# Ledger of designs, part 44: VHH binders against q9y6x5

Target 1, 379 residues: q9y6x5
Amino acid sequence: LPPKLLLVSFDGFRADYLKNYEFPHLQNFIKEGVLVEHVKNVFITKTFPNHYSIVTGLYEESHGIVANSMYDAVTKKHFSDSNDKDPFWWNEAVPIWVTNQLQENRSSAAAMWPGTDVPIHDTISSYFMNYNSSVSFEERLNNITMWLNNSNPPVTFATLYWEEPDASGHKYGPEDKENMSRVLKKIDDLIGDLVQRLKMLGLWENLNVIITSDHGMTQCSQDRLINLDSCIDHSYYTLIDLSPVAAILPKINRTEVYNKLKNCSPHMNVYLKEDIPNRFYYQHNDRIQPIILVADEGWTIVLNESSQKLGDHGYDNSLPSMHPFLAAHGPAFHKGYKHSTINIVDIYPMMCHILGLKPHPNNGTFGHTKCLLVDQWCI

## First folded at step 1 (VHH)

Design e21 (framework vhh_7zox_3)
Fold by ESMFold2-Fast, scan of step 1:
Structure e21 (fold): chain B 379 residues (1-379), chain A 124 residues (1-124)
Amino acid sequence: as target 1 above (379 residues)
Amino acid sequence: DVQLVESGGGLVQPGGSLRLSCVASGFTFDDYAMGWVRQAPGKGLEWVSDIYTGGSTGYADSVKGRFAISRDNAKNTLYLQMNRLKPEDTAVYYCAKPYRTKYYGDWSRTMDVAGQGTQVTVSS
């Protein structure tokens, strides 16, 4: 009886892949549901930041996951592989699964969505899997569907994360049609498996399903490298994050470091923290470093070495190449409706509405997603 | 504060060997991947090698098969065994604590080069 929602992310699924490749299973899903053609993500356009923005409705400066590699200037903590599960990094916001468990006394389930294996405000997802990239999509799906059918209190919010097409986008680049065609066909087959599993278990007709992604992908090249070492000696700074957004912690005078960097490359913008463009909403957090370098689309910042990545993301969130899509199906959603664009922060208040939850203060606007929903007056 | 103290450099003839050491303090050494980077005269930093907490290793193509990285967690010490040294290996070698994630496919070679380095010169 209570509304249920499954949120699925295919990491790095660039919106225009839908125009350039065939997705028979995804198109069948969309035909009986809704499609948002572009989702404008938050800056920086990276995995951890955008996945946390989807489930909190907040810009990165507000939720505190400001990059995949971070340093907190106040506490002197470093975000690393061994402390990714430290609640400190995640506690600046309340993700939807925590709200679901605390407000409604219902259960949440998670297959590897970033943050779901971490106790946030002393609350961890009721059912979860510790992150392990070796676990198959099938095993993640089996656990999620088991928890959706066999839980008390009932699982009303579930998440499922998959690493592709991001991993292959990095390896081959998005312009490699042969390799990307194979990868994207496999993803479409996984979507078919997902729908078939939900139908076989009697979940399909009463479950709201959102399929989305955190960012897109752009083509990189060995001809588009910015060698940071040609600008500045390594002894002058600590490097917190490298590419395509470099986070610089000066070891000497900040102005001196800035002056060495500011005119180093025509393909990189250099910002003092207070000068970061307001449209990025990337300034008001202790984890944002004193100097930020932003490479132009398709340019890679390196330390006197070649880059093995043929595709990358993290670039300006105004770039269409950085945008994912959103598709949804279920009793809350219209059938056969297409919408042009929403902001990624708008997903959170929409999901709260579907689940009957009171959203925490957030940067999303519910009005932007009204036309997707059957119980709303679009105009 | 993170402290990294490199040693073991010197002058060696082509084809020779050196073992570099780095003593780490100010953090839980066992919990972090560690690496070596180098800076040749008049050039920028080049990544040389890294070692993960579980012992798996990576090497730059220029040193692969000649260098071996290792760690002694009981001594908070990182090592680089350098064999069959070439003139192009001449550089200041720095111990680095890189910030990288194993999760979600995303990674960058971010470095904290806190030490003074150790000079390696390969010439006759």
Scores: ipSAE 0.015, ipTM 0.323, lowest interface PAE 7.4, mean pLDDT 88

Design e22 (framework vhh_7zox_3)
Fold by ESMFold2-Fast, scan of step 1:
Structure e22 (fold): chain B 379 residues (1-379), chain A 124 residues (1-124)
Amino acid sequence: as target 1 above (379 residues)
Amino acid sequence: DVQLVESGGGLVQPGGSLRLSCVASGFTFSSYAMGWVRQAPGKGLEWVSDISSGGSTGYADSVKGRFAISRDNAKNTLYLQMNRLKPEDTAVYYCARDLEYWLDSGEYTPFDYAGQGTQVTVSS
């Protein structure tokens, strides 16, 4: 029987939540598996970009999903909620479910993971659900476990995505211990439900399961706003994305727009595209705008309006508050092993190894994940 | 287009109860998470409660244990049962269709998918 892998994402699950809250079900999962305490995600630390980096092993400038709102200067196309199913946006990389179906003639299954309801390189996940946030975790779990248990040909790669704790992190902020405690307790219960369902179906002992996330969360405040309207008039630029990384498309001379913005706030860095720090790997793509504004942690960029977000992400990927974790259990993984950090792009080549797939060229380093795997020598 | 019409507000003494309703039209109500937000005089918007399409509920700490959100998908109606009301609950209450957090870019802007609101006044 070919190896099987279920990749689960709880959106916005900050690594430090593991230290500050009790997760009895997740801790039981980790005791018999592996834990990576911090995963260094890619910049910008947003949902669509990082979910696509997990399954491609590429930086955002390489896979093309560079933000949740995008403009492509070459084709003049706009990316938004209503246009996320245009394959154009997703075709700059090959996600693992496509590789799985094409190299091994095996099936893939998906419950809501970003990109899985889109045909990419003319290939869509064998089993999938069209994205709908209103669909319960239970329904997503029921479909995934049915597909893993009863598929012919067998599903060897499956994904499961859940919007929490990100939605609540935005609403309450990560420093609201009372509300976040209840949200995280519910997530732990969902992890318990997942494990029990897999055990009931006889899948648990032979299935590799990865539980991870795309980013963390940091506390925001009405006292930490950057008002762009105080520095530049709307007639000078088109706003492609806003907060905490603003993407500016100048309508006039780029240098003039840059000069109006560069001293707008001591809590925001303003970059011409070619001056974006190399460490971000956020420069070489037509969807990255000529001027990028990067707010300091906890600061929100606004257009003469208040923000109702008490938590946010998208900030510098060197910030620990932006880091998720990775936990894994299954025949490919050691039991009771704890690792300090990996890069989020390292997950893809590790998953390819587990499934016996040849990875497409990627920015991950397989050596970084060797110590997690039973079939690898680690020094 | 999307329409949300709130009703059920009014004057009530501290410790009293009110039930708000919101009739939705212009979209498949049963497929969306719904919520309530409020704006007290001279203050900003505050999230109060939400309910998923599957019936899972959330509440702000200020109202937890006192308010109960529910929905009737056959009637395209959202409810908020408000018990043990306090003067601090005085606000205009807006019914809202929850924003998709899928993109992480949206602020919770209840006025984009909210009705005209219904006034709740708690006074002795």
Scores: ipSAE 0.000, ipTM 0.220, lowest interface PAE 13.0, mean pLDDT 88

Design e23 (framework vhh_7zox_3)
Fold by ESMFold2-Fast, scan of step 1:
Structure e23 (fold): chain B 379 residues (1-379), chain A 124 residues (1-124)
Amino acid sequence: as target 1 above (379 residues)
Amino acid sequence: DVQLVESGGGLVQPGGSLRLSCVASGFTFSNYYMGWVRQAPGKGLEWVSDINSGGSTGYADSVKGRFAISRDNAKNTLYLQMNRLKPEDTAVYYCAKEYLYDEWGSDLTYFDYAGQGTQVTVSS
């Protein structure tokens, strides 16, 4: 039987939630599998960029999904959200489900993972659901398990995406222990439902399952606002993205806009595109704007207004608060193994190895994930 | 370029009604959250209401039950129906194109562009 993999994402699941809350179902999953305590995601630490990095193994400057809101300077196109299904935005990389369908006589299945309802290089996931936040976790799980059991060619790669705990992280903030405890318990119960469903259907013993996330969450406050309108008049620029990384397209001379911004707040860094720190790998793409503002952790950039959000992400990827975790179980993985840190781009070549696929050129390093796998010698 | 042109403001007595309109151009209107923010004399900007691409709405507690936001995607036009107006509603009202952090999330947004504004005065 060909190897099979189910990749599950719980959006915005900060790694240190595992230390501060109880997860009996996830802990049972980890006990018989592997845990990576921190996954160092890509900059910017946002949903669409990091979900696409997981399935391509590429930095954002290389795969082209550089933010949740984008402007392409060459084509003059605008991207606003996941409902923009123009393949143009996604065609700078080849995600794993496309490789799975094209290299092998195999199918892919998807429940809501970003990009899976878009034809990328003229290839769409064999089975997919159009994005709709109102569809329950149970319905997504029912479709994925049906497709895993009842498909020809066989489904060997499946994805499942869930919006929590990100939505509640934004609403309540990660320091609201009462509300976050309820949300995280619900997620743990969903993990229990997932495992039980796979066992009941006879899938559990032969399926590799990865549970991960795209980013973490940090506490925000009405006391930590950067008012961009106090720095510069809106007539000088077009705003492509706002917070916590503002993408500025100047309407006048770039140097003049930069000079108005550079000393406006002690709680943000202002970069000309060529001065963006190399460690971000966030420079070499036409969708990265001429001036980028990066707010300090927990600071929110606003336009002369208050902010209702108590949590946010998008910040510097060196911050532990921005890091998710990775847990995995299945025939490819050791049992009871704990690993400290991997890069989010390392997940893609590991998944290609598990599925027997030749990876496209990528920024991940297979050696970083070797110790998780039973068929590998590790140093 | 992005343009937002507001209209429909004016002088009205307490308990009266006004309907604001905003005509948008220079972007794919149907793809964006759109909203209304206001600035009362001597005060900062206050978020009033927003509406997503599909027509789901949000309101500030101060206006809930009195104001109704709507959109016509075929006409690239945003509306705010204001009923049972109070002196405290006196402000310049701005139409805003919003950035959505997470379309699935907390319904929290930022305004990435605002128009020129339209004055609403509620006075006897």
Scores: ipSAE 0.006, ipTM 0.210, lowest interface PAE 9.3, mean pLDDT 88

Design e24 (framework vhh_7zox_3)
Fold by ESMFold2-Fast, scan of step 1:
Structure e24 (fold): chain B 379 residues (1-379), chain A 124 residues (1-124)
Amino acid sequence: as target 1 above (379 residues)
Amino acid sequence: DVQLVESGGGLVQPGGSLRLSCVASGFTFDDYAMGWVRQAPGKGLEWVSDIYTGGSTGYADSVKGRFAISRDNAKNTLYLQMNRLKPEDTAVYYCARGLYEYWLRSGDYKFDLAGQGTQVTVSS
């Protein structure tokens, strides 16, 4: 049987939620599959950048989706995650669904994964849903399973994206155990629904399923705000992105803007683009602005206002609070294997291997994930 | 206060059998992959076998078809059934706790927790 893969993302699912809450459906999934306890995501630890890294195997400076809000200095174009479907933003990489469709007459299906409703290199997912947050998990699941079972050429790669627990993580903060318990129980129930649906349709035994996320969540507070207006007048710069990584485009001399910002707060690092730490792999792209501000974990950058967010992400990718997990089940995966850590860019070459695709050049290392796979040696 | 206690080693003739046991305490045994590594006199550590939480097993090529790894989660015990033993199997056998990534076939072994070991000697 030709290999098939369903990639599922629950946005903002912090890895240590697995230790602090009960997930009976997810634990049953893991017991007969594999668990990677921590996935080290790419910087910045935001939704669009990390979802695109999962499906390209590339750092943000290489795939070009460097933030949820971007400005390209060469073309003078602006990007917002809410309304821009310009292929320009996505064309610096080839995501796995494009590769899947261009190699040997295969189809892809997508329910809301970032980028799947955009033609990339003149190729759009064979079946897709335009992004709409109001569409239920059940409707997304119904479409994906219909396409997996009833397509020609066959759907071999499918994606499913869900906005929780990220939205609730922002609203309540990850330390609100009462509210987060309710949200995470609902997610576990959705995982149960997913497994039940695949079993009822005869897909479960022959389908590889990956459940993962793009980032974690950390607790924020009105006591931990960095007010940029206290340090610099807004007339001196254009703000491209705000918090917790601010992207600053100077309207005056860059050194003058840098000097006004560098001592603004002890809880924020200020970098000229060329001084951004190499470990971030966040430097070599025209969409990375001349000055980048990086807030310390749990601190929020504001413009003379209060923040509504009690939780946030985007922080340093070395922070465990920013890490998601990865669980997988299916004929390609061992049963009952736990792995400590992989890099989020390693998911792409693993998925290419499972599907029999030749990967595009990428920043992942296949060796890091081969221990998860039944057809590989762990050396 | 985590411990692994190996037992069942001894002197056996070529072609003989031994069963090694490892009793685990101080952690949730069911949650961990478990394995066996050995060290022959004057040599480095060699991975022998592992077993995942769901029962999936792996074996070094040198022991495949002769050794069988198993676990009893109710007793927090790991086993290694060794059949058709050869002089080359002479080594101290260690019980190991951890993730598969800690056990490499290259002889550079990193394991989360190792016991005291049990000596297996195969000679005429």
Scores: ipSAE 0.000, ipTM 0.114, lowest interface PAE 22.0, mean pLDDT 87

Design e25 (framework vhh_7zox_3)
Fold by ESMFold2-Fast, scan of step 1:
Structure e25 (fold): chain B 379 residues (1-379), chain A 124 residues (1-124)
Amino acid sequence: as target 1 above (379 residues)
Amino acid sequence: DVQLVESGGGLVQPGGSLRLSCVASGFTFSSYAMGWVRQAPGKGLEWVSDISSGGSTGYADSVKGRFAISRDNAKNTLYLQMNRLKPEDTAVYYCATDEFYLEGSWDYSAMDVAGQGTQVTVSS
């Protein structure tokens, strides 16, 4: 029998939530599996970029999903909806479900993971759901478990995506203990439902399950706003993405726009594309705009308007507040093992190893995840 | 049709110097960040240094102050000046671009992405 893997994402699940709140179901999952306490994500720390990095093992400049809002100057195409189904945006990389279907006579299944409802290199997930945020976790779980148990060729790779705690993190902010406690308890209950469903269907003992997230969340405030209109007239540039990383396409000379912006706020760094710090690996893609603005943690970039977000993400990936965690259980994983940190790009080559797939060239390091796996030497 | 060709490796004594070169073809060299990675015997790939298209440089802590990366966009050539070499610097050195994998621990991804490499041996 081929090995099977279910990859689950709870969007915006900040790593330190695990230390500040009780998760009895997740803790039982971890007790007989593995926990990576921090996952260092890729820059920018946004949903679509990091979800695509998980399944490709690539930095954003390499896989081409460089933001949740993008512009391509050559084709004049805009990616402004996270549900954009144009393969153009996704074709700079090969995600694991495509490799799974093409290297072996196997099927993939997807419940809402970004990119899975798009044909990428003429290959779409064998079973999938068109993205719709109104579809319940239970319906997503019912479809995934049905496909894992009743498919030919067999489903060996499955994904499940859930929008919380990100939506509530934005609405309430991560420091709202009362509201966040309620939201996180509901997520823990969903993890309990997931485990129980897999046990009842006889899948639990032979299925590898990874529970992870794309980024964390930090507290924002109406007292921490950067108003771009106070520094530069909007007639000088086209805004491609706003906050907390602004993507600026100049309508006039690039140097003139840069000079107007570079001293605009003490709480924002302004970079010409070629001067973006090397550690971000965010430079060599046509979808990265000529000028990039990076707000300091907790600061929001606005256009002479208030922001209603009390929490946000997208900030510097060195910030612990931006880091998610990874937990896993199954025949490929040790039991009761705790690991401190991996890079989010390391998840892809680990998953390829578990599934017996040859990974495409990637930015991950298999050695970083060896200690999690029973068939590897932990040095 | 991207090709990276490394040269300049060899045998040197501890404290010696070498200059590595990498000639790139098949892509617009001036538009991409370039770097050097190395693989010591029996170990995985280690990132050594990189240089952005604009000339900003980064270095691994193990080589900072001893190695200097540079580029000549007119010649499509990347350089690594290696000074005060140590036995621990013994490795195959690979030229890489950010289009390729810069850090790895498995043979098929690392070796297929970078050029063929150039051997540096530091021994008395």
Scores: ipSAE 0.000, ipTM 0.116, lowest interface PAE 21.6, mean pLDDT 87

Design e26 (framework vhh_7zox_3)
Fold by ESMFold2-Fast, scan of step 1:
Structure e26 (fold): chain B 379 residues (1-379), chain A 124 residues (1-124)
Amino acid sequence: as target 1 above (379 residues)
Amino acid sequence: DVQLVESGGGLVQPGGSLRLSCVASGFTFSNYYMGWVRQAPGKGLEWVSDINSGGSTGYADSVKGRFAISRDNAKNTLYLQMNRLKPEDTAVYYCARVEDLYYWGEDSTYFDPAGQGTQVTVSS
């Protein structure tokens, strides 16, 4: 029978939560599997970009989902929650579920992973749920496990997305130990439910399961605000994305807008597109705006207003607070192995190897994940 | 369709207490995450407190230990008990329904206040 893989994401699960809180169910999963302590995500450290990088193995400038809010200078199209299902935005890459369906007679299944309810290169996930945050984890799990057990052609790749702990991280901030303890305990219980469901259905011993996340979370404050309106009149530019990375489309000369912003705050870096640091791999795409503002960790860019967020992400991807982890269990993985770090783009070629798929050209390095796998020589 | 009616505000001296109420209609109240947000004079909207359908609560650092949020699902009513009030608590308080716990974009207002609010003034 072909290998099967379930990829699970808990949005905003900061890597060091594992060291500061107790996770008995996740710890049992790790004990009989593998743990990567830090995953270095792509810049911008946001939900859509990083979820698409996981399943394509590409940096944002290559896969085209460069932010959660975007403007394409060539076509003059705007990306927002109301038009995120336009294939135009997603067609610069081929995600793993599309490759899975096209290379052999196999099916894919998806519960809410970004992009899975969109036809990409004329291919939509064989089984999917339209995005709806009100759908419980239990209903998502029930659908995924039903599809894994009852599909022809067989479902060999499945995804499951959950909004926590990101939603609570934004509301309470990651330093609120009382509220975050309750949220993280609930997530651990959901992991326990997932493992038990797979065992009851006879899937557990033969299914590869990856549990990961797209980014971390850092503490914000009303004392750490950057008021953009104090430095530049809104008539001089169109705002494409705000915080903590602002995407600025000038309505006047670019140099004039840059000069007005350059000294706006000591807690924000201002970059012309060509001056964006090479280490971000965030430059070569028409959806990256002429001027980018990058706030320092824990600082929020606002428009003459307060911020309701006590936690946020999107900051520099070198920051440990922005890093998720990766845990995995199944026949492809060693048992009891711990690894320090991988790049988030490395997950894609690893998953292709597990599924026996030929990966599309990508920015990941298979050698970085080699030691996690039982069928590979770890030198 | 969704209606939220806030009440219980007024004038109070520093150190005093007030209890705000919000009566909800037009949706299944017991199934929704609910909260309170406030707007001080000349300021933007600030999140104060929230409560999920099961009664789990969260509080802004500025009010933690002084305010208590609660709900009565049988009466479709949300409450905010405010103790040891400070001049800095002066604001219009809005009851809000949270339709979605998920953030993919940037929002300046986390909760959707559909009501007119209730004024709280803390002054000696």
Scores: ipSAE 0.006, ipTM 0.228, lowest interface PAE 9.8, mean pLDDT 88

Design e27 (framework vhh_7zox_3)
Fold by ESMFold2-Fast, scan of step 1:
Structure e27 (fold): chain B 379 residues (1-379), chain A 124 residues (1-124)
Amino acid sequence: as target 1 above (379 residues)
Amino acid sequence: DVQLVESGGGLVQPGGSLRLSCVASGFTFDDYAMGWVRQAPGKGLEWVSDIYTGGSTGYADSVKGRFAISRDNAKNTLYLQMNRLKPEDTAVYYCAKLEWYLKDSGYRPEFDYAGQGTQVTVSS
């Protein structure tokens, strides 16, 4: 019987929400499984980049999804949610569902995980749903469980993505305890529904389940705005991405644009591409622009306007507010084990190990996750 | 159906002034960045100026300090005040809707054109 894995993401689930709110269903899941308290994600701490890092084990400069908005200097292509289905953007890496289908004659199933509705290296998940935010969690779960139970070749890898608590984190900010409490209680109830559904269908005993997220959330304010127009006329550059990491493509001399920006605000750092800190692993890709602006935590870059965002992410990946967690349960995992920190790129080689797949070259370290697994020597 | 109707062009002497107007319909005007592009005889399209939803403005180096872009959201109208006009400003001027791909993304060099343009001729 081949091992099976369901990978679940709740977008924007900040790790310290677990300490500040009550999650009875998630705590029961953790009690009989494992918890990683902090997952250090990749820079920039945005949805598309980090979801692709989870399933490839690569830094953004290596897998090519370097932001939610991109420009490729070599091909002159622009990336947006309207054309994110172009395989060109996703072809710099091989995600685990492609490897799963090609190495072992197995099927993959996907409910809305970023990239799963795109043919990557001429391979698309055997079962998938085109992205549509209006589709309920229950419908996504019903499809995934149907495919896990009734497929040939068998579905051995399945993904499930949910947009909350990210959408509410942006709207209310993570410090709005009343609204965030309501949202997080709903998520906990969805986790309860997921576990109950798997038990009723006889899947729970033999299925490995990972619950994780791509990033956290930090509080923003109308009092913490960086007006880029006060630094430079926007006729001097093309703006590829704005906040909290601005991607600047100069229309004039790069040094002249850099000089206008470099001392504009004490609350952002301005980098020429070659000067981007090595610790970000955010330099070696044609989709990274010649000048990058990085706002300090909680600061929003704007163009002579107010911001409607009360919460945001994309900030420095060393910030605990940007970190998600990872919880897991199943035959591959210990029961009742708590681990402090792993890197988000470590998830991929761990999943390959569980599924018996040979991983593609990646930036993860299997040793970082071995203590989570029953078939590994921890000490 | 997006419509942009330009007006206000004409013949003017060097050093003179003109004010161009563009009336927009078929979309929610105040949700979009707007701009002006021009095409001189025998040349390609040249970006002139733009204005974002929050009011921030940009200008081509060739027109900076001489032209002023503005918008009136209540009237769905975009304006270009052109001062100290030069013979090199002779062109057909097109009103353009700017496309922003993702939330928090800036403008692109490509524009949507819906009008026939308005001719500006600067000659003695």
Scores: ipSAE 0.000, ipTM 0.236, lowest interface PAE 11.8, mean pLDDT 88

